# Ledger of designs, part 3: VH-VL binders against Leucyl/phenylalanyl-tRNA--protein transferase (aat)

Target 1, 210 residues: Leucyl/phenylalanyl-tRNA--protein transferase (aat), of Deinococcus radiodurans (q9rtp4)
Amino acid sequence: MLAHMPAARTFLQHPDPLTREIAEGYAGGSFLMDNGDGLRWYGVPGRALVPLTEDAGLHVARRMRRELKHFRPSVDLAFDEVIAGCRGHLPGSPERDGEWISDELVEIYQHLHTTGLAHSFEVWQGDELAGGVLGLALGGAFIAESKFHRLTNGSKAALIHLAEHLDRQGFALLDAQIQNPHLATLGVYEVTDKEYRRLLRRALALDVEL

## First folded at step 1 (VH-VL)

Design G1B8 (framework fv_gevokizumab)
Fold by ESMFold2-Fast, scan of step 1:
Order: structure tokens, then C-alpha cells, then sequence
Structure G1B8 (fold): chain C 210 residues (1-210), chain A 125 residues (1-125), chain B 107 residues (1-107)
């Protein structure tokens, strides 16, 4: 049964109207944000993509490779804590200002988690949550909505471990939406909206699991 | 074909500085994922890691010897050098250089895939 | 520093035997372990990396296994050219450390 459908089709044809609507928006190349004037769909002319492998352009410094061994990755073990971390609300995390994840978006992500569209990727040191990524898995595409760290390099470790996990699972696309100088140090690059939509259509056809 | 060859003085007097050179071919230390390490082995004993240097000029030293060790590279000559100051009889050993590879198959791995034949250094008057 | 202990410094075996060499780390090393072969007058040879990954060109009779603190190198059917000293090495943390070596000798 499930092996005969692309994973993205499960959400695009989902019986839950909200899950279907959000999946359709992301499948079309848009992303959802609240910049202080309510929820709106956004697009960018230059879309930020994270290479999944060093051969594809991922840059991992030697010190960071050694440090990665101290972080244990997981999927969906601490979803609410990852959202709290992304908002700057997790105890012990760095203070954050200008958070774009509103209370309404928290409720939407929690709902999408119950229907299987939204996920958390965590990295731990022992029993301590060191960092994580909040995102959506749609076909062979992972849309990384937000990330955080609690311990030094936890955010970078989470993103690198996520890229490795996605490559291992057969994903084709890791989407960070908007470029910034910190992401550029990891080899994150920009593609045009037209090229992004082409890559996305190919990724959505893949039947893979997170 | 990748090859590494150590060269050294053979005999060094106590308190002097020991200088070793690793000359290699078939790869470059300008290539991402490549490094060179130094390992030594005293007669009848085990292997002891000393230091390494990689494509980004990132250097690491064995803490027990760090104050006496200096590693450097000359990328244009395909050479890596190691200096050990204030040598004693305890520094008598075969010294090896080896290519260090950084890769990811299911994580990030670091290993010595090709070694030189070693050069014997005796510290004696 | 992580101490690497090989339970036997010397092991006697015959051609055709299944041989296992054991390596124990003083703390967990997350499979960041390599196995090397050393013969007198020859360069040291990498056999296994990441605890279980066979290096290209190494015969399939060599295999590695283990997790946490306990690791083994297995030679499924010993050949004449396999009489050598074998070392384990961890690369989970610096300084990089080696086991004391296990010398495989003719019985």
C-alpha cells in the first residue's frame, strides 16, 4: 500500500484540511511565517539550500568533525522542547529577540506533528538536549524551519547530523529558505525560485522516511 | 600511486633538536579531507601518536609531548616536518608518517590509510 | 586519555584457524576504532576503520565487530601471510591512542 505512493501524496491528499493546506503551500515552493502582521505565505528569489554531503559542497571544519562525535542524534524525541528552543524559551538556552514563531504557529506545528508532517531533529550530550532543528518532511524534501542550540555548537551539530541522516535515508533536498552569513560557512548556497521549484518537484516524487 | 617517505638524522645527541621530514606523492594537503600524522615506535614497544596537520593547517599534538613538538607543512613541496626539542634516550624510536583521511559513510571518520616505511632515530652520544 | 587494552600480547594459531583479537577501551568510543597490521620491515597496513568497515584491497577474511568499549578483529581462515602484529586504535578523542599490540605466532 504505502510503498505505491510518494510520501508527499499522503499529505497532499490527507483527510485533515489544515495538513492538506499547509502541505500544498510548501509543495508549491512557499513557506509560512508570522512577521508581526499575521500568518502569510512567503517566497524568495534566492532560496538557501544545505548540501547533504561534502561532495555536494557541505563544509565541515576539522574541529567540528571531532565535536560531532559528542552529539547523539534523534528524531521526534523532544518535539515540544525543540519548538521552545527555537523560540528562545527553553531553560538554559541563549536569550532570543525577534522570534517569528508565534503562539498560533506553535499550535499549527503541534497539530502537523500529530498528522506526521512536522518533525524535530535533536542532538544530545548525555541526557541534555544540546540543540535541534524544527522542520517539515515532505517527500524527499526536508524544510528546516528553525534551529537552536543550548550547548556550544549544538545548532551546527544538529544541522550537520540532519544532513547526514537525510542523505542516508535517500532525501534529495534540505531547505533553509533564507541565506545568512552563519549558514554560508557550512557551504549553504542559493538557487533561483525557478530552480528551487524544479528540485522540489523531483524531491516530492521520492518515497522516503525520516 | 600514493607514497610517503620519512627522512631523519639517524643519530642525535641528547639535548639537541630532532628534525624529521615526510615527503609524499599521489595526494596534496591542499585537498579537503587530507592530513598527515606522525607516529613513533620504540624498539619492542607499541605505537605512540605524536601530532598531525591537515589541509586547513589545523594542528594537534599529543599533550604529553606538546611543549617539545612543532609540526608544519610545505604544500608546494608535498612535505610535512616535525621537530622535537630537548631529546633524550626515551626519544629513540622508529618514526612513521602516515596519510590521514577524513570521510563520512555513516558519520565522520578519521583514519591512517597509508604509512611510510619508518625511519630509525637513535638518541645517543 | 583513553586506554586501549588488547587482552593478549601473543596468540598462537595454525593456518586455517578462525582467530579473534580483542580490544577494550577504558571508556565508550562510539565505534571510532581502526585495526592495523604490522610485519617486520614492512609499512603498517590499515585493515578496518569505523570498527567494522573493511579497507579497500583488504581480504574479506578480515572483519571487525563490537560497540561501546569492546571490539574484536576476526580472521575467518588464517593464511601464512597473516602472521603479524595487530594493533587497535581509537579516534574518539585526542590524544589518539593505540593498544599494546597482539603478535600472532605460528603454532
Amino acid sequence: as target 1 above (210 residues)
Amino acid sequence: QVQLQESGPGLVKPSQTLSLTCSFSGFSLSTSGMGVGWIRQPSGKGLEWLAHIDWDDDKSYNPSLKSRLTISKDTSKNQVSLKITSVTAADTAVYFCAREVYTRDSGYYEYFDLWGQGTLVTVSS
Amino acid sequence: DIQMTQSTSSLSASVGDRVTITCRASQGISNYLSWYQQKPGKAVKLLIYAASSLQSGVPSRFSGSGSGTDYTLTISSLQQEDFATYFCQQYNSYPLTFGQGTKLEIK
Scores: ipSAE 0.000, ipTM 0.454, lowest interface PAE 14.9, mean pLDDT 85

Design G1D5 (from G1A3 with heavy chain G100L D101K E102Y S104G F105S K106R G108T S109Y A110G F111M I113V; framework fv_gevokizumab)
Fold by ESMFold2-Fast, scan of step 1:
Structure G1D5 (fold): chain C 210 residues (1-210), chain A 124 residues (1-124), chain B 107 residues (1-107)
Amino acid sequence: as target 1 above (210 residues)
Amino acid sequence: QVQLQESGPGLVKPSQTLSLTCSFSGFSLSTSGMGVGWIRQPSGKGLEWLAHIDWDDDKSYNPSLKSRLTISKDTSKNQVSLKITSVTAADTAVYFCARLKYYGSRYTYGMDVWGQGTLVTVSS
Amino acid sequence: DIQMTQSTSSLSASVGDRVTITCRASQGISNYLSWYQQKPGKAVKLLIYAASSLQSGVPSRFSGSGSGTDYTLTISSLQQEDFATYFCQQYNSYPLTFGQGTKLEIK
């Protein structure tokens, strides 16, 4: 009854001003980025969406499907390490710039993690962090802010495991923001900003947990 | 239609090796994402997973029985075999084979099609 | 090993009843749970996978719910053919483990 609130409304009505402001921005269809000139809200004319299932268009190559079983998924086990990986700062990993994740954004993500808006999704091989996704969970929408790999296929494995996890939990939307060639191989497609906002509004009405 | 059928000796003496065969149709273990596993059930008791093998010859065994188990496949014949060495009366059970699917994230979504089972009695 | 516990080994019910069978994991299994139906002398049948997904060909009166460690199978209106033993099974980690089973019996 009244004790049960949709997850998105929890953040939109949150007592923490920063959490509310960030949740409002993402709920409106924008995303935060620091492209070297400070934190700003961005939108794109073609928003990249990841299908949650193969029936919906997710493409998992036969060779990749074999590899997936060697990765163990988890949620929120290594949040700070996932941020470091996305920034290219994880020790012993392939060097990769997450240049848009400034020191200020790191502090914001860490704060949002304490209020329950920001999450990490990890994939492991044994005890080694192989890859991960940093994102925000709002209602039935997961906004995948950044991805990284440390071991071969770790980033793809993390995204595919995340899509399946979200489908199992009842999520409706996995948002990758901006298309790239590697995402395209997984069946990632683009929708207009107008269509994205429509899909987002419907997803935000869902009461699901990561 | 997907179908699996177990075959076994029916009666095996203590200390001998039990050999089971699962013959199947409607899918192939050359197809990515497919596997076949073995489960057993003693009379009036619960289900116990034993082992499985998948399309890439990756084998998984129940740790409690691993030293006694060998799983193998013959992809051209659509067969999976399980051998259990040094059997005792505790191995008396109905033995099932079942199809496992890998879909996206984990090895199995569940065992979606099972055989009818074959009763194996270990007795002198 | 993850231990799966079904709260009752037997349950008595009548045709038309709403039946609930529960399953508890000894640790979180992230909805990696299936429900099976077993009838005497018949092949075991998968009913639900991923805690709440209905297997193709299974009647809509069956549903699954739950999260974390606690899961439920519900039969909304029991039919004569539903008297059987029901097992939960986790596939979050190896070895794969089953609950002890709940036998649904005629009241």
Scores: ipSAE 0.000, ipTM 0.470, lowest interface PAE 14.3, mean pLDDT 85

Design G1E1 (framework fv_gevokizumab)
Fold by ESMFold2-Fast, scan of step 1:
Structure G1E1 (fold): chain C 210 residues (1-210), chain A 126 residues (1-126), chain B 107 residues (1-107)
Amino acid sequence: as target 1 above (210 residues)
Amino acid sequence: QVQLQESGPGLVKPSQTLSLTCSFSGFSLSTSGMGVGWIRQPSGKGLEWLAHIDWDDDKSYNPSLKSRLTISKDTSKNQVSLKITSVTAADTAVYFCARGPYYYGSGSYLNWFDPWGQGTLVTVSS
Amino acid sequence: DIQMTQSTSSLSASVGDRVTITCRASQGISNYLSWYQQKPGKAVKLLIYAASSLQSGVPSRFSGSGSGTDYTLTISSLQQEDFATYFCQQYNSYPLTFGQGTKLEIK
């Protein structure tokens, strides 16, 4: 039912088979991981969603709000470095828990970046990469696959700046997939898989750019 | 290709300690997020979760059996072991090991099992 | 502990039949439910997780549905290789608990 959404059709009808297959999987509400037995599609009963604005429930602490201006956001300036950071392989970045981004999945993300489905969102302090988010942009949905920090508050700054950027660009959905205490502090909430698919269908119909 | 294989004594006497080993290939417990669990099945009955251990050596036990269970791992050998003390006829079952539960990088656990070993039958009898 | 009950211990069916297997939790489990298939002499297989999500590599004739305390596994057109025992499992709370199993037998 989702395969012919107009705003997502660039990827759902893409001539590149890999890009089309991955886009179809995510458009159906699943996400891709490699937990040591190769690539598999996953889903969850409670899907973690990030509010895009404070009016929608995003919680930005007063101290954090003052610090946000010291981080400069960008899109797609350091894609390979963001993947390395998410894997814990970037100098100065802490090791990531849950090493699901395998070498095969890195190659897939690099390919999807070439076809325009996969993106990096970076935050900088001066010329230093402070943190970032790796994700997929499909219609008006941004599916945040992983995030990292190198400098204090870098991952929170990246996620908050991303939410602001997505709202400005007309996106409807910022998907963090699985809830944790860190995300809950920012106002991230869970919806049922049924409600997530409803929200996703609506987002896929939007014609927006990252 | 991920595979798990259980091994055990086959027969054990009441009051003794039962020791089981799960040997696996295609993944490692040195990999962040990885875990292995034990499940048993008495003849003609349902499945009962016993314990699991993850890459961080974090251990979880079924509360009804916790005082009798010890789970451990040898990461260098790709093995997970389970010991059950003071066995009785009620411990007669097929014992399975399985990969999972997992930790996803966001700090959440995926609480299902896949793949499973073939199981090993343990009979408690004098 | 959450008690999982499958309403029948055995069910007879023929190839081509639509088969439904049911699972009831003693309290709400918010769709935190998986379905497994067990064949004699074969490895236990995960079929469905999160009540309705089909595991990669599992045939599309299998589907899961339900909410709250009541869940179902459906096989839309039974094949010869589907004769097996099916178990549900909740993971809403610890300890993890399974149903007693439903054995699908040749009519």
Scores: ipSAE 0.000, ipTM 0.512, lowest interface PAE 13.1, mean pLDDT 85

Design G1E8 (framework fv_gevokizumab)
Fold by ESMFold2-Fast, scan of step 1:
Structure G1E8 (fold): chain C 210 residues (1-210), chain A 123 residues (1-123), chain B 107 residues (1-107)
Amino acid sequence: as target 1 above (210 residues)
Amino acid sequence: QVQLQESGPGLVKPSQTLSLTCSFSGFSLSTSGMGVGWIRQPSGKGLEWLAHIDWDDDKSYNPSLKSRLTISKDTSKNQVSLKITSVTAADTAVYFCARDLIAAAGTYYFDYWGQGTLVTVSS
Amino acid sequence: DIQMTQSTSSLSASVGDRVTITCRASQGISNYLSWYQQKPGKAVKLLIYAASSLQSGVPSRFSGSGSGTDYTLTISSLQQEDFATYFCQQYNSYPLTFGQGTKLEIK
């Protein structure tokens, strides 16, 4: 009767007020951004979701499968560098996908990393950080906030490794927020905000670990 | 900056329909997670929640008043309206609109409020 | 309906005092509780949400605590501008309900 406690409850009832506040906002279906006018909660009418498996619609071309062998995946190995990459602050990194990550939001992500809500997924080629994804793990949902690449296919490789990792761990939802042509090639699809909130609530009930 | 402003008739006769409008700026009801609620306060008394509408046009009403309440939105004008039918002296109150944010419980709390508009029900 | 009870309708205090306002729910509300400040002629202001989370722009002298059915708003060092009526609100379930309010008055 009282045996089940979803993993999301760890953050929704967390003793740290900031972690609890951010977890509640995301659990409600919103995401936090700073578009130059301060921190605000946002949403979209069409939410971009990444399938976790090829059976669910994830499209990994044969040549991309071969390319994946040249990347070494990791989790939480280079959190600060992934934030810098998303902001376009690493040598060779374009200023894309993370322009909304203000100095204040960097401090928030670093804090959330210490409480276990924020995580980085990295891919390496030799000793070089090739790409990565910054996101939040809440219950059986992973909200991919931003991604970057420095080397060809680095962001795509990082996202594919993230999806495969989440599937192995029993996650149900990988949220990319906003669709774009690059994501569409991987089989990313859109759902209505109402359907997203339904899927999110299902995922939040899962007791899984990253 | 988020701002909300209520407007209403000021005076309404018993048995008539009261119509209220909330005009807002600094956010849109096309943005997911956003909603607007109506709360009222009779003179010298507490706050009573009336109704809610969100970005997805989902509506909630206080069960004690539901048969008399209709909430609607005009997203293009950044307006939310509330109608209360068959008013009586008990409906005399200051009426507030407020932006609400969805919580994990699927319910709402209110982060920015309007100044309120006084409605008197009198013959 | 979940009944929200604030144990005192009025409380007298002096500038510099530590003030505590309490709110009790008729059933457990899982920290889905907000505190509001109302001043005559001003818009109602959110102070605390999720029982203990301080709203942006609210002075750090305000804090919220509690769990289950019992919750508290604390003002650590009362200022002149803090004389107002304070309301708690539960958002655990519909209908959303408020406490009756606690008016903080000059001693």
Scores: ipSAE 0.000, ipTM 0.443, lowest interface PAE 17.7, mean pLDDT 85

Design I0A11 (framework fv_iscalimab)
Fold by ESMFold2-Fast, scan of step 1:
Structure I0A11 (fold): chain C 210 residues (1-210), chain A 124 residues (1-124), chain B 112 residues (1-112)
Amino acid sequence: as target 1 above (210 residues)
Amino acid sequence: QVQLVESGGGVVQPGRSLRLSCAASGFTFSSYGMHWVRQAPGKGLEWVAVISYDGSNKYHADSVKGRFTISRDNSKITLYLQMNSLRTEDTAVYYCTRDYDFWSGYYEGAFDIWGQGTLVTVSS
Amino acid sequence: DIVMTQSPLSLTVTPGEPASISCRSSQSLLHSNGYNYLDWYLQKPGQSPQVLISLGSNRASGVPDRFSGSGSGTDFTLKISRVEAEDVGVYYCMQALQTPYTFGPGTKVDIR
């Protein structure tokens, strides 16, 4: 019976209460954050989406296209290191107070990783982790929670490789949260909350794997 | 220790050009975006421009767009602001500031480190 | 462009007494990641600005705990529980949600 349901419905009906609760929140168009006063669900009027292909509006500079082949992409090879990178806590990276991913949220992401909802996408140069993206994969939607780089162009390479990977796997949405100047140069665009929920509903119906 | 040092300011006539430099030390310069912020004498702070860690993304305030260009040389560990067609209203102390690392999600304030500033006076 | 306003524009505080500064944005500064991209900066006379508070309420490294930030969306407050002589200067709020980054007009804090 479960084999005939879209991937998103598997998480929405998951036996683990935490996985089910979080999947339900994201499926409704909300996201989970801890602003220092506990975990709460948030929503925004404008949502930043990354085009998955150049035809859809993804802007990959010619020089960047040449450099992409020097980055080796992977999925779920270094989940804990990607979280550490996103927090600025990798060996050789600065340690600071005020990272937005709390210790409590780290434990939640690690738990969601064991149930298959949370994932890491990495890019490497040789044996060195150059950058990555932490996110949730729900149906045909990938919600990019955080990104990092360690080597020049690493985070940009990670996001572009992720977009191309998601397109090849049949995903429909790459959610980058809110627009900013760095994302805008890659062709990231904003949609209304109503349009985001419409696109999300369609993506959730897709039975695809990361 | 983390430090930013601006240079290149001075007195210049309207219509002339100046190039400001900002030398960084004590951190991995190529991992951080950088900004220029200015302050006219006795006035408030005004954001001027930003450049991404790799130099691929640049944005300028409308008041300086087309006249000023932000750039960086990661091999020289230096940030620049090329100022063309200077106007009297460009008279200000110019600060370079270190951005938070947006790509990594690391944040300790948009401008966690500031230089001492360099004064640009545009007068006839 | 996001417009930032502050009130009061100036205040004089007796040493040891509290101070409160308000900041308002023309649109919400709440990011999809749940944080408000609102910073507070202090510029002491003759010095460069320095960061006090980031993300609405996160006190920057080395900043005394008498400083606190609160608020969400469009309304934010900076509080100093006990103003000291070294706290004299101009306080600026700033939004970093989108370019152009914009500062409030500043609030000048003096002591008696």
Scores: ipSAE 0.000, ipTM 0.443, lowest interface PAE 16.8, mean pLDDT 83

Design I0A5 (framework fv_iscalimab)
Fold by ESMFold2-Fast, scan of step 1:
Structure I0A5 (fold): chain C 210 residues (1-210), chain A 126 residues (1-126), chain B 112 residues (1-112)
Amino acid sequence: as target 1 above (210 residues)
Amino acid sequence: QVQLVESGGGVVQPGRSLRLSCAASGFTFSSYGMHWVRQAPGKGLEWVAVISYDGSNKYHADSVKGRFTISRDNSKITLYLQMNSLRTEDTAVYYCARETDYYGSGFRYYYGMDVWGQGTLVTVSS
Amino acid sequence: DIVMTQSPLSLTVTPGEPASISCRSSQSLLHSNGYNYLDWYLQKPGQSPQVLISLGSNRASGVPDRFSGSGSGTDFTLKISRVEAEDVGVYYCMQALQTPYTFGPGTKVDIR
């Protein structure tokens, strides 16, 4: 019921119908994807979650912890560049985690950024964008749609810095949707769809800022 | 019956501030989103801002973002537009408008505009 | 931003004859819920705008049956089956699919 998700109601009752539709889909536990045959809503029986702290299971190797100091985190400083990086369209970006992000999805994400639902999280080395994460912030949940790197460890640094940032801000969930071997090295784990919806409902009640 | 009445318009110098009010009557104000729309002399309609029924979400047109702020006081049954750093191109009749009353199903928060006020003229000049 | 265009920009109609106004959007206004988020408004000389048609084809309360809206996606039409003197004014389409909401430039309708 929308009355039981008060912090997310800002988007669930947003004046913009597109923002409402996207927020309602994610609030219901689905995620939007273009898998080469058009935009569709997806769900998985095992939802991949990133622990926010080492106590919760986030794995940060000692050498990686030292490297994190060389990356400066930021929020929403380079949204269009982060989308381009995720798509593999930035010069020097070797990874294409977001090849599924069609031109239509780029327009949707840019629109959702103007209404406050979509965000970028960046990591920098000096003035160079080293990596980033594209996602949606809904209540106390951050749905990480895609990530990229340009410099060594930039993608991993972005995700770890994001997890630590979300914990400091009072978020409850960092959702990566689909498990893969690379995410598993960070301590990413799977929960059932039923458990995910329970955790999501609690997170949506939180009034936090990115 | 259902009525919106704007007030607060007038002549102001560039760089100054002005606050517009819109008083509602004949319906449950706290159940509807509200808009501000403007029209420069001899020109077409330009959407300015929208606010949800409870004031929790707002959006402003890029031309006024950072300078104008839409707000509401449901206990006073009044909508506001705080206009800062006014420019000559802000000269216009400002209308408040109510979210479309879509009865029966679906879109409780469909943000079309079914009731409009009379407008209040804002002239920004030296 | 979604750009709205209208054609013609000006129209003079003989009383009792039909009139047709076209509205086009730079992207589809058809939402997955099946509705087109396109409204039509009329501004009579010296008056505030008033709603005519909501969500593509739904006539507003008190609007005469001679007004009808049609179309889907990016192409929309407002038709007046029998234009009367009281129908003089500027007609605007508006997309309400996404913020910022945007109006067309308006079509001025005069009568002889």
Scores: ipSAE 0.000, ipTM 0.502, lowest interface PAE 15.3, mean pLDDT 86

Design I0B5 (framework fv_iscalimab)
Fold by ESMFold2-Fast, scan of step 1:
Structure I0B5 (fold): chain C 210 residues (1-210), chain A 125 residues (1-125), chain B 112 residues (1-112)
Amino acid sequence: as target 1 above (210 residues)
Amino acid sequence: QVQLVESGGGVVQPGRSLRLSCAASGFTFSSYGMHWVRQAPGKGLEWVAVISYDGSNKYHADSVKGRFTISRDNSKITLYLQMNSLRTEDTAVYYCARHTYKYDSSGYTYDFDYWGQGTLVTVSS
Amino acid sequence: DIVMTQSPLSLTVTPGEPASISCRSSQSLLHSNGYNYLDWYLQKPGQSPQVLISLGSNRASGVPDRFSGSGSGTDFTLKISRVEAEDVGVYYCMQALQTPYTFGPGTKVDIR
């Protein structure tokens, strides 16, 4: 039995240079994005955070709560399909939240998936992939890079199931980076860069598993 | 110590080809985007091309599109600029530059933080 | 393409006096993330360019605090509070909001 270590330390001290470099960037409060003019590290004055519970402010309409039971959640079952869905490249995926995900970023995410930093969270209806979230898990923080839906309510179901899963697992932070109209309907709120870094530092000290 | 060293410049006739190299040291080359910037004698700076850290994304200025190609070899820690169909107006000192786009506890940086010494390309008949 | 202009194109300063250089872009450099993608570079005689300011106002490592950048959108200013002999050179603004990246024409700063 080994000594207990914070999960974030695994990536910040990782032997793989790319994994370590990306983990350091995100641990410092940055996120990667390609807005059609090349890959860049970004920060924002107002950081979008998703509440993990309804008591913390997550807004789950009563009808949506009933629909959640028809979606089966999973972790890392369909990583490449989730990336394709986020890019709008999966057949039948109408939501294109991650069109900014370039071929370069796809290769980065696939590499980070092999080293355990990047993950997919899926929701299914029967055998059909209904929606998902692409993100990074670093300590007690989950940085949700992009999401998609293929079936009605799939992206909302994915995000709500993810928030509840993260809360159950002891995570402290679900980061959506930039506010948008869809996120606002779920109770997503903004914090200053200073407050985000404070919350992130505390989350990174947690030793939790996705 | 971060260093970028260009080579491959020289005198060449119009219509010919030349390949420039930029040898990097003192940092993890495969983690950074790289640029080529040129400066004609007595003139200002002109951006030429950019390549992403892994070589998957490339962009070229309109003045050189179809003639110049930026590339990199991360195993050799070297950046390249293949220059075809050279014209007299391509005469310039060519600089390679590192693109830093990082946000950390010291703040956000998005700039060309290190530049090479430059290599002179003279296109004349 | 975004066009960059600078004013003045040439400036002669007595040592210890302040200097101010303006840079204008043909369209806003303010991104939705809240940052202005405008950098300032200095090229000393016979040397390679070096970064001074990034993202409008963020001073690069090792750059003296007598250098400051300000502005937003389409109008930017680089100020030197006390010009020293080592500050002689050509100052360029550059937009990094979109490809192609474009430089201003440069402002030559000399000491009297």
Scores: ipSAE 0.000, ipTM 0.458, lowest interface PAE 14.2, mean pLDDT 84

Design I0C3 (framework fv_iscalimab)
Fold by ESMFold2-Fast, scan of step 1:
Structure I0C3 (fold): chain C 210 residues (1-210), chain A 123 residues (1-123), chain B 112 residues (1-112)
Amino acid sequence: as target 1 above (210 residues)
Amino acid sequence: QVQLVESGGGVVQPGRSLRLSCAASGFTFSSYGMHWVRQAPGKGLEWVAVISYDGSNKYHADSVKGRFTISRDNSKITLYLQMNSLRTEDTAVYYCARDYDEYSGYDLAFDIWGQGTLVTVSS
Amino acid sequence: DIVMTQSPLSLTVTPGEPASISCRSSQSLLHSNGYNYLDWYLQKPGQSPQVLISLGSNRASGVPDRFSGSGSGTDFTLKISRVEAEDVGVYYCMQALQTPYTFGPGTKVDIR
């Protein structure tokens, strides 16, 4: 029952109907995508989770830890640019084919950013945006929707800084939805849908801020 | 019946371009990551490129980066490899291979391979 | 890049006798999730490669139980308990822990 998860109530009881609808979908364990045939809610039998700490299984190689010192992290500093990066629309980003972030989804994310549900995590080298993560923060759960890089290790740096930030703020769950083999080196692991929903319910009850 | 069928190989001169296709059947193509692997005559296997289930993420081996581009069309159930600025050392049989089921969350790397298509780069 | 090494590079076996092939990686293939991202493939003469073992020790569907994979981290072994004529071919290990994916040089197995 979501009524017994007060930490998520800001969005589950939000006055904005769209924010409530999206929050309810994610709180139920689904995620929203547009794979070229319109907006649909998706689920997976094996859910990809990112450990928040090295003790929990997050693997940050020695070389990567050295590289992290060259990146400056930020939150919500370049939200529109992060969306553009995730879509492959930033100069210097790899070409993207079959982008699932449609124009309609861009408008939805921008709206959810104004109501506080959607956020961006950025990493910079000097003044250059090196990479980022787009996601939703709901209770003690962060659903990482998409990520990108412009500079080597930018997406990994952004994800590691996100995980460390979430741990400092008392979050319990970082959801990457679908297993990504190039993120396997970071300790991304899979749980069943049933276990994911159990972990999600616990996370939604946490009273934490990003 | 799960199957991958490559096409588009042939004899081509150095510096030219060629596009390979890989037609999938018997499974939900849009749920799987796909790879290109090549094998030069009498030599071992060399990984070339990978593309995610939705086409949003791509990676290419350093030997082909900037010249080859992997892509897919999920509506046509087909994987592609666009090969530009071909060199004699690109001569090989090119295989497409299915990666893990991104939706199922369990991987069995390269569990299905095509029959291969021969690309010969010679003057 | 992760470098893969195999030993021996060539092996001739009497039918019914066992065979063993070693694979070594330049860095650990053990992920924090407990899996070794090391796969074994067989390429029979004139055929496409086929998967034998995934994740270090998991036999692929349809692969006979005479094939087994073992090892962890940087050292892996493929064993064939009793080699049959149909097992002739080149055996490759491959790491799938990180891009670029890399294959070993291959071990050619033949029958006396």
Scores: ipSAE 0.000, ipTM 0.414, lowest interface PAE 19.2, mean pLDDT 84

